# Designs tried in a protein design chat: VH-VL binders against RNA-binding protein 12 (RBM12). Part 4

Target 1, 78 residues: RNA-binding protein 12 (RBM12), of Homo sapiens (Human) (q9ntz6r430to507)
Amino acid sequence: FCVYLKGLPFEAENKHVIDFFKKLDIVEDSIYIAYGPNGKATGEGFVEFRNEADYKAALCRHKQYMGNRFIQVHPITK

## First folded at step 4 (VH-VL; framework fv_imsidolimab)

Design k35 (from e05 with heavy chain Y106F)
Fold by ESMFold2-Fast, scan of step 4:
Structure k35 (fold): chain C 78 residues (1-78), chain A 121 residues (1-121), chain B 112 residues (1-112)
Amino acid sequence: as target 1 above (78 residues)
Amino acid sequence: QVQLVQSGAEVKKPGASVKVSCKASGYTFTDYYMNWVRQAPRQGLEWMGMINPSGGDTRLNQKFKDRVTMTRDTSTSTVYMELSSLRSEDTAVYYCARSYWDTGEFYFDYWGQGTLVTVSS
Amino acid sequence: DIVMTQTPLSLSVTPGQPASISCRSSQSLLYSDGETYFYWYLHKPGQPPQLLIYEVSNRFSGVPDRFSGSGSGTDFTLKISRVEAEDVGVYYCMQSIELPYTFGGGTKVEIK
């Protein structure tokens, strides 16, 4: 149960992703925020969920705000 | 049919607070964000903030953060905007306006009729 | 905050003639989904504002086809091919790509 995130603020950290998915059972060790060659965040990330219900709830957070930016939440497959 | 009906005009003294309501009907209240936008006399439109009626979460314009509170009551499908420490510059027409969030359609498709708030000594 | 700059400040138009309004944003309004989060509203006297154009060029339900929007990135234009008396009011552009949502200063359209 994994989602792909786009539109993350450049200053986003794991703690912001945890707060964004507040009340959902995320695998905190799975949080990945992508960085470019210049060491700055690209705005992309990935997160795993422990169960199907919370994965589905996470998809409903699509276009919800993290700070001043809305976040895109997309399903991905292995 | 979608309707947003706001409370009536208010006259307040400087330093007072005002609480404006916006009652929604004709759609599922929790499916749309509700925004507050004001217009002072001879000035343009200014976004104050928005509330997610489902969770009650708000996003406020920093300009108003210390003075504005947005709340909702899901049992009456009503959103409230309270502005405290009123100044003469807060004299304006205050509008509620809904926006759809699920597909990224953040435009304001329906607006309330507006509430005139006059702040005068 | 993203600053939205509208020109001109006002227009006085003879009925049946075209009108053009410009809006410029201080940052690109193109999001990573390929959409541009830019809108036009009309505020008629005695009425609440109404949506005219969403996402640059799409007419909202009930908006006459004499209204058209165009632009990309930071530069946007609203055109009215034949201005009618009912088009009098103040036109506002808006962005929703970033909080706070911001409006242009408005362009007042009057009939000559």
Scores: ipSAE 0.043, ipTM 0.742, lowest interface PAE 6.2, mean pLDDT 85

Design k36 (from e05 with heavy chain Y107A)
Fold by ESMFold2-Fast, scan of step 4:
Structure k36 (fold): chain C 78 residues (1-78), chain A 121 residues (1-121), chain B 112 residues (1-112)
Amino acid sequence: as target 1 above (78 residues)
Amino acid sequence: QVQLVQSGAEVKKPGASVKVSCKASGYTFTDYYMNWVRQAPRQGLEWMGMINPSGGDTRLNQKFKDRVTMTRDTSTSTVYMELSSLRSEDTAVYYCARSYWDTGEYAFDYWGQGTLVTVSS
Amino acid sequence: DIVMTQTPLSLSVTPGQPASISCRSSQSLLYSDGETYFYWYLHKPGQPPQLLIYEVSNRFSGVPDRFSGSGSGTDFTLKISRVEAEDVGVYYCMQSIELPYTFGGGTKVEIK
């Protein structure tokens, strides 16, 4: 149960991903945020969910805001 | 056809609150965000915030965050914008305008006719 | 906040002549999805603003083909090939890549 994230803010950290998916049972150790050579987030990331219900709920967060930017939440197969 | 119809002009004293309505028709109310934009006399357009009619969640311009409240009533397809602690600088025409989450051709594609709010002593 | 700067402040055009309006953003409006979140609106006297161009260069439904938008990143242009009396008003650019959404200061177009 993994989603692909696009549109993450430059300063995004794991804590922001956790807050974005609050009330959903995420695998916190699975959070991956891609960083560029300047040490800033590139806008891409991945996160796993512990159960299917929360994975499906996460897909409904597609185009919701993290701070001042809307986040794209896409399904990804294992 | 898509229509956004706003409430009529208001005259308020400094310190009062004003609540402007915007009634939507001709589309599925909960599929689009509703934005509020104002224009003071001889000034440009200023975005105040938006509401998601489906969930009722809002995103407000920080400049207005502690004075503005946006709500909706899905049974009447109406959005409300309430601005409190009015100042003379809040004299403006207030517009509602719809958008979609990632905008595109729905980026403020329809606007209400505007509501003049005058704040004077 | 992203600052949108429009030039000129105003311009007077002889009917049938072309007009060009510029807008510059303080940061790139290109999103990770490959789209640029930039728009042009026309505010005619006595009417609410109306959408002219969405995502840099796409004409909104019903907008005459004499209107064209171009640009990329931070530098955008709206051109009117042959200005008509009905085109009088104030033109505004806008960005929706980040909150708060911000507008340019406006460019007033008048007929000579």
Scores: ipSAE 0.013, ipTM 0.719, lowest interface PAE 7.5, mean pLDDT 85

Design k37 (from e05 with heavy chain Y107G)
Fold by ESMFold2-Fast, scan of step 4:
Structure k37 (fold): chain C 78 residues (1-78), chain A 121 residues (1-121), chain B 112 residues (1-112)
Amino acid sequence: as target 1 above (78 residues)
Amino acid sequence: QVQLVQSGAEVKKPGASVKVSCKASGYTFTDYYMNWVRQAPRQGLEWMGMINPSGGDTRLNQKFKDRVTMTRDTSTSTVYMELSSLRSEDTAVYYCARSYWDTGEYGFDYWGQGTLVTVSS
Amino acid sequence: DIVMTQTPLSLSVTPGQPASISCRSSQSLLYSDGETYFYWYLHKPGQPPQLLIYEVSNRFSGVPDRFSGSGSGTDFTLKISRVEAEDVGVYYCMQSIELPYTFGGGTKVEIK
């Protein structure tokens, strides 16, 4: 049960992702914040959820705010 | 088709509160955010905050957060903006404005007619 | 807060002549999703503001093709190829990349 995140603030850390999905059972060690070939953050990330109910709840957080910027939450697709 | 109709002009004394309404029609009320923007005499546009009508959650401009409350009533497709502790500098035209959200489009596509709030005496 | 600076403050245009308005943001409005969260609005006398251009260069429904938007990052331009009497008003740029949303100070367009 994974989601793909876009729009992460470039200074975002794992703690911000944890707070954004507060009350959902996330796999904290699954949190990944992506970096590009030049070593700079891309604003993309991934998070795994332990159960389907919390995964579905996470999708409902699509376009809610992390601080003063909104986050896009997408199901991982091929 | 899309229409935002605001309540009428208000005259208030300093220290009072004002509650302005914005009734939406012509679209699914819960699919769009509603913003409040004001314009004081001889000044530009100033964003006050927004409400998500689906959840009722709000994001307020820090300048107004201690005095502004935004609410909605889904049964009447109406949003409300209440501003307390009014001062003469709050004299302004207050607008509601709809913002859509799909694949990154995020702008104020339709606006209410505006409500003049005058704070005097 | 992101500061939006518009130039000029005002301009008077002979009917049928072009007009150009600039807006500069204090930081880039390009988001990590590849979109630029920048808009132009027109506030005509006695009417509420109306959306002209969204996401830098896209004309909103019903907006005449004499209006065009361009720019990237921090520098944006609105052009009117042939100004008409109906175009009189105050033009505002806006950003929505981060809270609080902020507007430029406005550019007043008058017919001479």
Scores: ipSAE 0.012, ipTM 0.683, lowest interface PAE 8.3, mean pLDDT 82

Design k38 (from e05 with heavy chain Y107P)
Fold by ESMFold2-Fast, scan of step 4:
Structure k38 (fold): chain C 78 residues (1-78), chain A 121 residues (1-121), chain B 112 residues (1-112)
Amino acid sequence: as target 1 above (78 residues)
Amino acid sequence: QVQLVQSGAEVKKPGASVKVSCKASGYTFTDYYMNWVRQAPRQGLEWMGMINPSGGDTRLNQKFKDRVTMTRDTSTSTVYMELSSLRSEDTAVYYCARSYWDTGEYPFDYWGQGTLVTVSS
Amino acid sequence: DIVMTQTPLSLSVTPGQPASISCRSSQSLLYSDGETYFYWYLHKPGQPPQLLIYEVSNRFSGVPDRFSGSGSGTDFTLKISRVEAEDVGVYYCMQSIELPYTFGGGTKVEIK
């Protein structure tokens, strides 16, 4: 049960992803945020959920804001 | 088919509050954010903030944060913008404008007709 | 806040002649998703503003093909290949890459 994140703020860190999906059972070790050579997020990431209910709840966070930017939450397969 | 209809002109004294409404029709009210943008005489456009009609959560321009409140009523598909502690500098036409949320977002693809708020003693 | 600077402040155009308006942002508007969060709006007298161009170069529905947008990063241009009477108004650029959304100061286009 994984989601693809797009539109992450450049300063995004794992703690921001955890807060964005608070009260959902995420696999914290699965959090991946792509970083550029400047040490800032590239805007893309992935995170895994432990169960289907929380995965579906996570998809409902699509178009919600993290700081000053909205986040795209997309289902992924493969 | 998309229509945003705002309330009528207001005349207020300094220190008063004003509440402007924007009634949406012709689309699913909760699928689009609603923004408020103003234009003071001889000035440009200035973004005040936006509301998510689904959750009621808001993002406000820091310039107005202490004086502006945005709310919505999903039963009437109406958003409200209340500006308190009015000053003469708040004399402006206030517009509501919707934002498409998906990839390829079209901010302000449709606007209300505007509400003139005049603040004078 | 991102500052949007428009030039010129105003221009007078003979009907049928071209017009060009520039906008510069204080920061790049290209996001990591490959999109550029930059827009053009037209504010005609007695009417609310209307969306002309979204994401730099895409015409909004109903916008005539005489309007074209171009640019990248921090430097953007709106061109009208042949200005018509109905094109009179104030043109505004805008960015939505970060809050608060900010507009340029406007460019007034009038007919000679």
Scores: ipSAE 0.006, ipTM 0.656, lowest interface PAE 10.1, mean pLDDT 82

Design k39 (from e05 with heavy chain N52Y)
Fold by ESMFold2-Fast, scan of step 4:
Formats: structure tokens, C-alpha cells, sequence
Structure k39 (fold): chain C 78 residues (1-78), chain A 121 residues (1-121), chain B 112 residues (1-112)
């Protein structure tokens, strides 16, 4: 149960992803935030959920705000 | 039929707090954000913040964050905006306005009738 | 914060004549999903504000054909092809690409 994140703020860290999905059972060790050659976040990431119910709830947070920017939450099939 | 009905006008002294309500009907209350926007006399519209009624999470304009609290009661489909430490500059009409986040548009499609808050000594 | 600048501050229009209002944003309102998070509202005397145009050019339900929106990136225009008495009020542009949501200063439209 994995989602693809797009539009993350460039200072985004694992703690921000955890807070964004608070009350859902995320696999904290699965959090991946992509970084470019300059060491800044690219705006892309991935996170896994422990069960299907929380995965579905995570998809409902699509276009909700992390800080001052909304993020996209997309399903991933792999 | 979507309706947003706000509480009546209030007169407060400087330093007091005011709590304005907005009762929603005609749609699923927890599916939409509720925003608060104010307009002071002879001035433009100013966004104060919003609440997501399902979880109760808020996003507040930094200008107001130390003085404004937004809450909701899902059993009555009502959103509240409380503004503390009132100043004469807070004299304004306060509006609630609904927005739908799922499409990413965030436009305010329905507005309450407005609540006049007057702050004077 | 994104700054929204409207011109003119006010305009007085003879009934049946066209009107044009401009709005400029301090940064692009185009998001990575290909959509532009820009809107027009009308605030008529004695009424709450109402949505006219969403996503730059789409008329909201019930909005007459005489209203049209255009623009891209940072420069947007609202046109009224033939101003009617019911069109008087203050027009506001808004962005929702980032928080806080911000409005233009407003353009007052009056009939001569």
C-alpha cells in the first residue's frame, strides 16, 4: 500500500510527512523524499501504509495542505 | 439547497473576544473546507483562515494566528471563528465561505450572509 | 505572500458599454497539475460576495455570457461586454495556489 507524493515543500522532512498523515498507520521507515544534486527536495516522495483502510484514507488527503502548499497524493501500483 | 447561516451582529469593547458561528445545511458538512474572510469599512476582502470539518484541522493566516481560533461541531454542522484581544481595526463584516479541495480549485462557491462585528469604546 | 494588484481602482460605465478589469499576481498561479488557481468575485451592495469566474476563464453556474475571463501566469483580465445596472459592485480577483489566500484590492464598477 504505497502512495506517490508530488508538490512537497522544498524544506520537507520525514517529520512533515508523518504530521501530514497523522492518525494513519504509516510505515515510518518507508518514507522517501527525493533530493536533487543541489541537496534540496525535488518535491517528490513515497510512503507506505500498513493497511488498506489507512491507504484509502491517505488518498483522501490529495490536494490538502502541508504547511502553505497543497500536495498531490497518487496511488502507485508496484 | 446549500445554505450558510451566520450569527447576528455584535458590539464589543477593545480587549474583548467575539465568537461568530456559521451553520451549514444542504450538503455533506465534512466534505468541504470552511473559510473565514473579513472586510473592514472601505477596505477589501481579507482571508483569515480555514478549517477542515472532518478532522478539525485548521490553516490560519499568520496575521491572525495568535488571536484567532477556528472550531466546528459536526453534530450541528456549525463552524465557529473566535477572535480575541479585539481592537478598533477589527471592526468588519465577517463571512464564512465554503471551498472544495478535491478538484484543487479552492474557490468559494457559497458564502454566509455576513456578521458585523463593531469594536468601540 | 502572493500580492494581487488590480487596476483600475474604480470605473464609471455608461449602460451598455464594455468594461475591462485587470489583475496581476506577484508570481505565477500555474500549478504542476496544469491548472491556474485564479478566480473573480463580485461583491454587490447589501449581498455577500459571489463567485463569477473560476480557473481563469470558466463562468460559474448562473453567470451571464457577457462576463469573460482570460489570462495566464501572472496577468489576468475580466471583461464585461455590455454593462448592466445589476453589474454594479466591487470586483475582486483571488489566488489559491498557496496560503494565505490573497485578494486584489478591488475594482469598483458604477453606472454613470
Amino acid sequence: as target 1 above (78 residues)
Amino acid sequence: QVQLVQSGAEVKKPGASVKVSCKASGYTFTDYYMNWVRQAPRQGLEWMGMIYPSGGDTRLNQKFKDRVTMTRDTSTSTVYMELSSLRSEDTAVYYCARSYWDTGEYYFDYWGQGTLVTVSS
Amino acid sequence: DIVMTQTPLSLSVTPGQPASISCRSSQSLLYSDGETYFYWYLHKPGQPPQLLIYEVSNRFSGVPDRFSGSGSGTDFTLKISRVEAEDVGVYYCMQSIELPYTFGGGTKVEIK
Scores: ipSAE 0.021, ipTM 0.710, lowest interface PAE 7.3, mean pLDDT 83

Design k40 (from e05 with heavy chain N52D)
Fold by ESMFold2-Fast, scan of step 4:
Structure k40 (fold): chain C 78 residues (1-78), chain A 121 residues (1-121), chain B 112 residues (1-112)
Amino acid sequence: as target 1 above (78 residues)
Amino acid sequence: QVQLVQSGAEVKKPGASVKVSCKASGYTFTDYYMNWVRQAPRQGLEWMGMIDPSGGDTRLNQKFKDRVTMTRDTSTSTVYMELSSLRSEDTAVYYCARSYWDTGEYYFDYWGQGTLVTVSS
Amino acid sequence: DIVMTQTPLSLSVTPGQPASISCRSSQSLLYSDGETYFYWYLHKPGQPPQLLIYEVSNRFSGVPDRFSGSGSGTDFTLKISRVEAEDVGVYYCMQSIELPYTFGGGTKVEIK
């Protein structure tokens, strides 16, 4: 039960991902945010959900706002 | 038929608060965000903020964040915008406008008729 | 905040003549999904604003073919091929790529 995130703000941290998916049972240790050489988020990330219901709810948050930016939430294929 | 019906005109003194309502019909209330946009006399449109009617979460324009509160009542499909510490510069027509949250279409497809709020001594 | 600059301030048009309105954003409105979060609204006298064009070039339901939107990145144009009396009002561009959502200053279209 894993989603791929695109469009993360450059300042994004794990706490922002947790807040974005509040009320859903995420595996906090699974949160991955890609960082560039400058130590800022590159815009990509991944997060795992504990159950299918919350995974499906997470997909419904596609293009909702994290701070001032909307986030793309995609199912993982490979 | 999508319809957004707002409460009537208000006249307030400086320092008072005003609460404007917007009642939605003709669609599933929780499937769309509701925005508030105002227009002062001879000025352009200014976005104040939005509310997610499903969870009640809000995103507010920083210019208003310490003075504006947005709430909703899902049983009556009504959104409220309360603006406090009113100044003469807050004299404006206040509009509610819905936006679609799914697929990222954040445009305002339907608007309420507007509520004139006049702030004068 | 993203600044939306609209030109001209006003247009006086004879019915049947074309009109063109421009809008420039201080930042690109193109998102990583390939979509551009840019819109046109018309505010007619005595009515609330109404959506004309969404995502640069798509006409909203009921909007006549005489209206067309174009542009990319930071530079956008609304064209009316033959202005009619019911097209009188103030036209506003808007962006929704970042909060706060921001509008252009408006372009007033009048019939001569």
Scores: ipSAE 0.019, ipTM 0.723, lowest interface PAE 7.8, mean pLDDT 84

Design k41 (from e05 with heavy chain N52W)
Fold by ESMFold2-Fast, scan of step 4:
Structure k41 (fold): chain C 78 residues (1-78), chain A 121 residues (1-121), chain B 112 residues (1-112)
Amino acid sequence: as target 1 above (78 residues)
Amino acid sequence: QVQLVQSGAEVKKPGASVKVSCKASGYTFTDYYMNWVRQAPRQGLEWMGMIWPSGGDTRLNQKFKDRVTMTRDTSTSTVYMELSSLRSEDTAVYYCARSYWDTGEYYFDYWGQGTLVTVSS
Amino acid sequence: DIVMTQTPLSLSVTPGQPASISCRSSQSLLYSDGETYFYWYLHKPGQPPQLLIYEVSNRFSGVPDRFSGSGSGTDFTLKISRVEAEDVGVYYCMQSIELPYTFGGGTKVEIK
């Protein structure tokens, strides 16, 4: 159960992803934030959920805010 | 037909609080964000914050965070905006406005008629 | 906060003539989904504001085709091909890519 994230702030860290999905059972060691050659986040990331219920709840957080920016939460087709 | 009907004009003294209501009809109240926007007579439009009526969660403009409270009552499809510690510069027309949420866009498609709040000694 | 700057502050237009209003944002309003979170509103005397254009160039339901929006990134334009009496009011641009949502200072359009 994995989601693809777009629109992450360039300063986003794992702690921000954990807070964004507060109350959902995420696989914390699955959190991936993409970085460009300049060492800055590209705005994209991935995170895995331990169960289907929390995965579906995560999809409902699409367009909700991380700080001052809204985040896109997309399903990943495996 | 979608309608947002606001409470009537208020006159308050500095230091008082005011609570403005916005009653929604003609749509599913819990499916759309409700925003509050104000306009002082000599200034432009200013976004104050928004509330998600289903959960009651709010996102407030930091400029007003210490003085504004937004709440809702799902049984009456009504949103409230309370502004405390009023100052003369809070004299403005206060609008509620619905955010279109179908595709996640946040444009204000329907607005209330406005509530004039006058703060004077 | 994202600053929205409108020009001109006011326009006096002869009926039937075109009008053009500009808006600049302090940073790009283009999101990673390819959409630009930019809107135009009209505030007519005695009425609440109304939505004219969403996502730069899309006319909201019921908005006449004489209104058109264009632009990208940080520079946006609203054009009225032939101004009519019903178009009098203050026009505002807005962004919703970042909280707090911010409006331009407004452009007043009146008939000569």
Scores: ipSAE 0.015, ipTM 0.704, lowest interface PAE 7.6, mean pLDDT 82

Design k42 (from e05 with heavy chain N52Q)
Fold by ESMFold2-Fast, scan of step 4:
Structure k42 (fold): chain C 78 residues (1-78), chain A 121 residues (1-121), chain B 112 residues (1-112)
Amino acid sequence: as target 1 above (78 residues)
Amino acid sequence: QVQLVQSGAEVKKPGASVKVSCKASGYTFTDYYMNWVRQAPRQGLEWMGMIQPSGGDTRLNQKFKDRVTMTRDTSTSTVYMELSSLRSEDTAVYYCARSYWDTGEYYFDYWGQGTLVTVSS
Amino acid sequence: DIVMTQTPLSLSVTPGQPASISCRSSQSLLYSDGETYFYWYLHKPGQPPQLLIYEVSNRFSGVPDRFSGSGSGTDFTLKISRVEAEDVGVYYCMQSIELPYTFGGGTKVEIK
């Protein structure tokens, strides 16, 4: 149960992802913020959920805001 | 047919509060954000904030956060914008405007007719 | 806040002649999804603003094909191939990539 995130603020940290999905049971150790070949954050990330219900609830947070930026939440095929 | 109908013109004294309503019809009220945008005389458009009607969550322009409150009533499909501590520079036409949130469609497609709020001594 | 700058402040056009309006943003409006969160609105006298162009170049439903939008990143242009009397009003650009949403100062189009 994993979602793909786009639009993360470049300064975003794991704590911001945890707050964005507050009240959902996330696997905190699964949080990954992507970095490009130049070592700068790309604004993309991934996070895993412990159960299907919270995974589906997470998809409903698509286009909601983290600070002043909206976040896209997409299903992922691994 | 989508319609957004706003309450009528208001005249207020400095220091008072004003509450403007926007009643939606012709679509599923909870599927769209509702935005508030104002235009003062001889000025451009200024975004004040938005509300998600399903949960009632708001995102407000920092300029107004200490003075503006946005609420909704899902039973009447109505959004409210209350602005407190009114000043003469708050004299403006206030518009509600709906926006869809899906990818590439985050724009203001329908607007209310506008509500003139005049603040004078 | 993202600053949107429009040029010119106003223009007077003979009916049937073309018009061009520019808008510049203080930072890129391109999002990581490949979309550009940029829009054009027209505010006609006595009416609320109306959407003309969304995502830089897409005409909203019912908008005549004489209107076209172009641009990328920070520089955008709205063109009217032949201005008609009904096109009189103030044109505004807007960005929605970052809160607060911001508008340009407006460009007034008049018939001369």
Scores: ipSAE 0.011, ipTM 0.675, lowest interface PAE 9.3, mean pLDDT 82

Design k43 (from e05 with heavy chain S54Y)
Fold by ESMFold2-Fast, scan of step 4:
Formats: C-alpha cells, structure tokens, sequence
Structure k43 (fold): chain C 78 residues (1-78), chain A 121 residues (1-121), chain B 112 residues (1-112)
C-alpha cells in the first residue's frame, strides 16, 4: 500500500510527511523524499501504509495542504 | 440545489467577538472545503482561511490566526467562523465559499449570501 | 504573499462594446502538474461574488460565452466580447497556488 507524493515543499522533511498523514498508520521507515543536488526536496516522495483502509484515507488527502503548498497523492503499483 | 445560508447581521462593540455560521445543503458536506472571505466597505475581497469539514482541520491567513477560529458541526452541515478582539476595521461583509479540492483546482464555486458585521462604539 | 495587481481600476463601457481586464501576479501561478491556479470572479451589486472563470480559461457553469479568459504564468486577461447591463459589477482575479489565497484589487465595470 504505497502512495506517490508530488508537490512537496522544497523544505519538506520526514516530520512534515508524518504530520500530513497524522492519524493514519504509516510505515515511518518507508518515507522517501527525493532530494536534489542542493540538498532540498525536489517535490517528490513515497509513503507506505500498514493497512488498506489508511491507504484509501491517504488518497483522500490528495490536494490538501502541507504548510502553504498543496500535495498531490497518487496510487502506486509495486 | 447547492445552498450556503449564513446567519444574520451582527452589531458588536470593539473588543467583543462574533461567531458567524454558514449552513450547507444540496451536496455531501464533507466533500468540499469551506472558505471565509470578507469585504470591508469600499475595499476588496480578503481571504481569511478555510476548514476541511471531514477532519475539522483548518488553514488560516496569518493576518487573522491569533483572532480567528473555524469549526464545523457535521450533524447540521454547518461551518462557523469566530473572530475575537474586534476592531472598527473588522466592519465588513463576511462570506462563506465552497471549494472542491479534487477537481484540479481550489476555486470557490458557490458563496453564501454574506453576513454584515458592524463594529462600533 | 502573492500579490495580484489588476488594471484598470475602473472601466466605463457602452452596451454591446467589448471590455478587457488585466491581472498580473507577483509569482508564476503554474504548478508542477501543468495547471495554472488562477480564477476570475464577478461581484454584482447586492449579490455575493460569483465564479466566472477557473483555470485561466474555463467558463463556470451558466457563464455566457461572451466571457473568455486567457494568459499564462503571471499575466492574465478577462475579455467580454459584448458587455450587457447584467455584467455591471466589480471583477476580481484570484490565485490558489499558495496560501494565503489572494485577490486582485478589483476592476469596476460600469455602463456609460
């Protein structure tokens, strides 16, 4: 149960992803934020969920805000 | 038919607080964000903040964050905006406006009729 | 905050003539998904604001085809091909790419 994240703020860290998906059972060790050569987030990431219900709830957070930027949450097949 | 019906006009003294309501009907209340926008006399539109009725989480304009609270009651499909420590500059018409977060944009497609709040001594 | 600047401040137009309103943003409103988070609203006397155009050029339901939006990045235009009496009011542009959402200062359209 994995989602693809797009539109992350360039200052985003794992703690921001955890807060964005608060109340959902995420696999914290699965959080991946893509970083560019400047050491800042490129806007892309991935998160795994422990169960299907929370995975579906995460998809419902598509285009909700993390700080001042909205996040795209897309399904992934792995 | 989508309708947003707001509470009636309020007259308040400086330092008081006001709580405006916006009752939604004609759609699934929790599928849309609700925004609050105000307009002072002879001024433009100013966004105050928004609430997600599903979770109750809010995003507030920093200008108002210390004075504004937004809440909702899902049993009555009603959103509330409370503004405290009122000043004469808060005299304005306050609008609620719905935005659909999953169409690709956050446009305000339907608006309430507005609530006039007058702050005077 | 993203600043939205509208010109002109007011416009007097003869019925049946065209009108054009401009809006400029202090930052690009194009998002990484390829969409531009820009809108036009009309605030008629005695009514709440109403949505006219979303995503730069899409007319909202019920909006006459005499209204058209165009632009990209930071420069946007609303055109009314033949202004009618019902089009009187104040037009506002808005961005929603970044919080806080911000509006332009408005352009008042009057009939001569």
Amino acid sequence: as target 1 above (78 residues)
Amino acid sequence: QVQLVQSGAEVKKPGASVKVSCKASGYTFTDYYMNWVRQAPRQGLEWMGMINPYGGDTRLNQKFKDRVTMTRDTSTSTVYMELSSLRSEDTAVYYCARSYWDTGEYYFDYWGQGTLVTVSS
Amino acid sequence: DIVMTQTPLSLSVTPGQPASISCRSSQSLLYSDGETYFYWYLHKPGQPPQLLIYEVSNRFSGVPDRFSGSGSGTDFTLKISRVEAEDVGVYYCMQSIELPYTFGGGTKVEIK
Scores: ipSAE 0.012, ipTM 0.700, lowest interface PAE 8.2, mean pLDDT 84

Design k44 (from e05 with heavy chain S54E)
Fold by ESMFold2-Fast, scan of step 4:
Structure k44 (fold): chain C 78 residues (1-78), chain A 121 residues (1-121), chain B 112 residues (1-112)
Amino acid sequence: as target 1 above (78 residues)
Amino acid sequence: QVQLVQSGAEVKKPGASVKVSCKASGYTFTDYYMNWVRQAPRQGLEWMGMINPEGGDTRLNQKFKDRVTMTRDTSTSTVYMELSSLRSEDTAVYYCARSYWDTGEYYFDYWGQGTLVTVSS
Amino acid sequence: DIVMTQTPLSLSVTPGQPASISCRSSQSLLYSDGETYFYWYLHKPGQPPQLLIYEVSNRFSGVPDRFSGSGSGTDFTLKISRVEAEDVGVYYCMQSIELPYTFGGGTKVEIK
C-alpha cells in the first residue's frame, strides 16, 4: 500500500510527511523524499501504509496543503 | 461548457456585510478550488482567498482573514464569499475564479463575470 | 509576501507593431518539482480577466500564437509580435508558488 507524492515543498522533511498523514498508520521507515544538492526536497516522495483503510484515507488527502503548497497524492501502479 | 455565474450588483452602507455567490456548471464542482479576486476602482487585482469545495476548507489572505468568510453548497455547485464590516475602500468588482491543476501547477483558467459592490453612506 | 513588479505602467502601440511587457518577482518562482508557478492574464474593458499564459510559456486554449511568454526564476517577459485592436486592456502577471497569491501592478496596452 504505497502512495506517490508530488509537489512537495523544497523544505520538506520526513517530519512534514508524518504530520501531513497524521492519524494514519504509516510505515515511517518507508518515507522517501528525493533531495537535491542543497539538501532540499525535489518535489517527489513515496510512503507506505500498513493497512488498506489508511491507504484509502491517504488518497483522500490529494490536493490538501502542506504549508503553503498543495500536494498530489497518487496510488502507485506497477 | 464551463461557466461561473455570479450574483448581481450590491449597494451597502459602511459597517454592513455583503455575500456574493458564484454558481459553477460544466465540470465536477468538487475537483477544483475556487478563488476570490477583487479589483477596486483604478487599482489592480487582489487575491482574497480560496475554498476547496470538497471539504469546505479555506485559505485566506491575511489582509482579509478577520472579515472574510468563504463557504460552499455542493448540492447547488455554488460558492459564497461574505465580507463584513464594509468600508468605502471595499468598493470593488469581486470575481470568482477556478483553480485548475495540470502537471503539478495551477492557475485561474475560468472567471465569473464579476459582481460590483459599492459601499457608500 | 512575494512582490511582483511590472513594467512599463502603460504602452501605446501602433497597430501591427510588437509590444513587450516585463515582470520581476522578489523571490524565485521555480519550485522543487521543477515547475515555475508564473502566469499572465489579460483584463479587457467590460470583461472578466482571462488567462493568457500559464507556467511561463504555455498558451492557454484559444490564445493566438502572436502571444509568447518567456523567462525563468525572477525575470519574465510577455511579447506580442503584432498588436491588434482586440489586445487592448490591462495585462497582469501572477505567482502561485506561495500563499497569498500575488499579482503585478498591471500594464495598460492602448492602440495609438
Scores: ipSAE 0.011, ipTM 0.656, lowest interface PAE 8.9, mean pLDDT 82

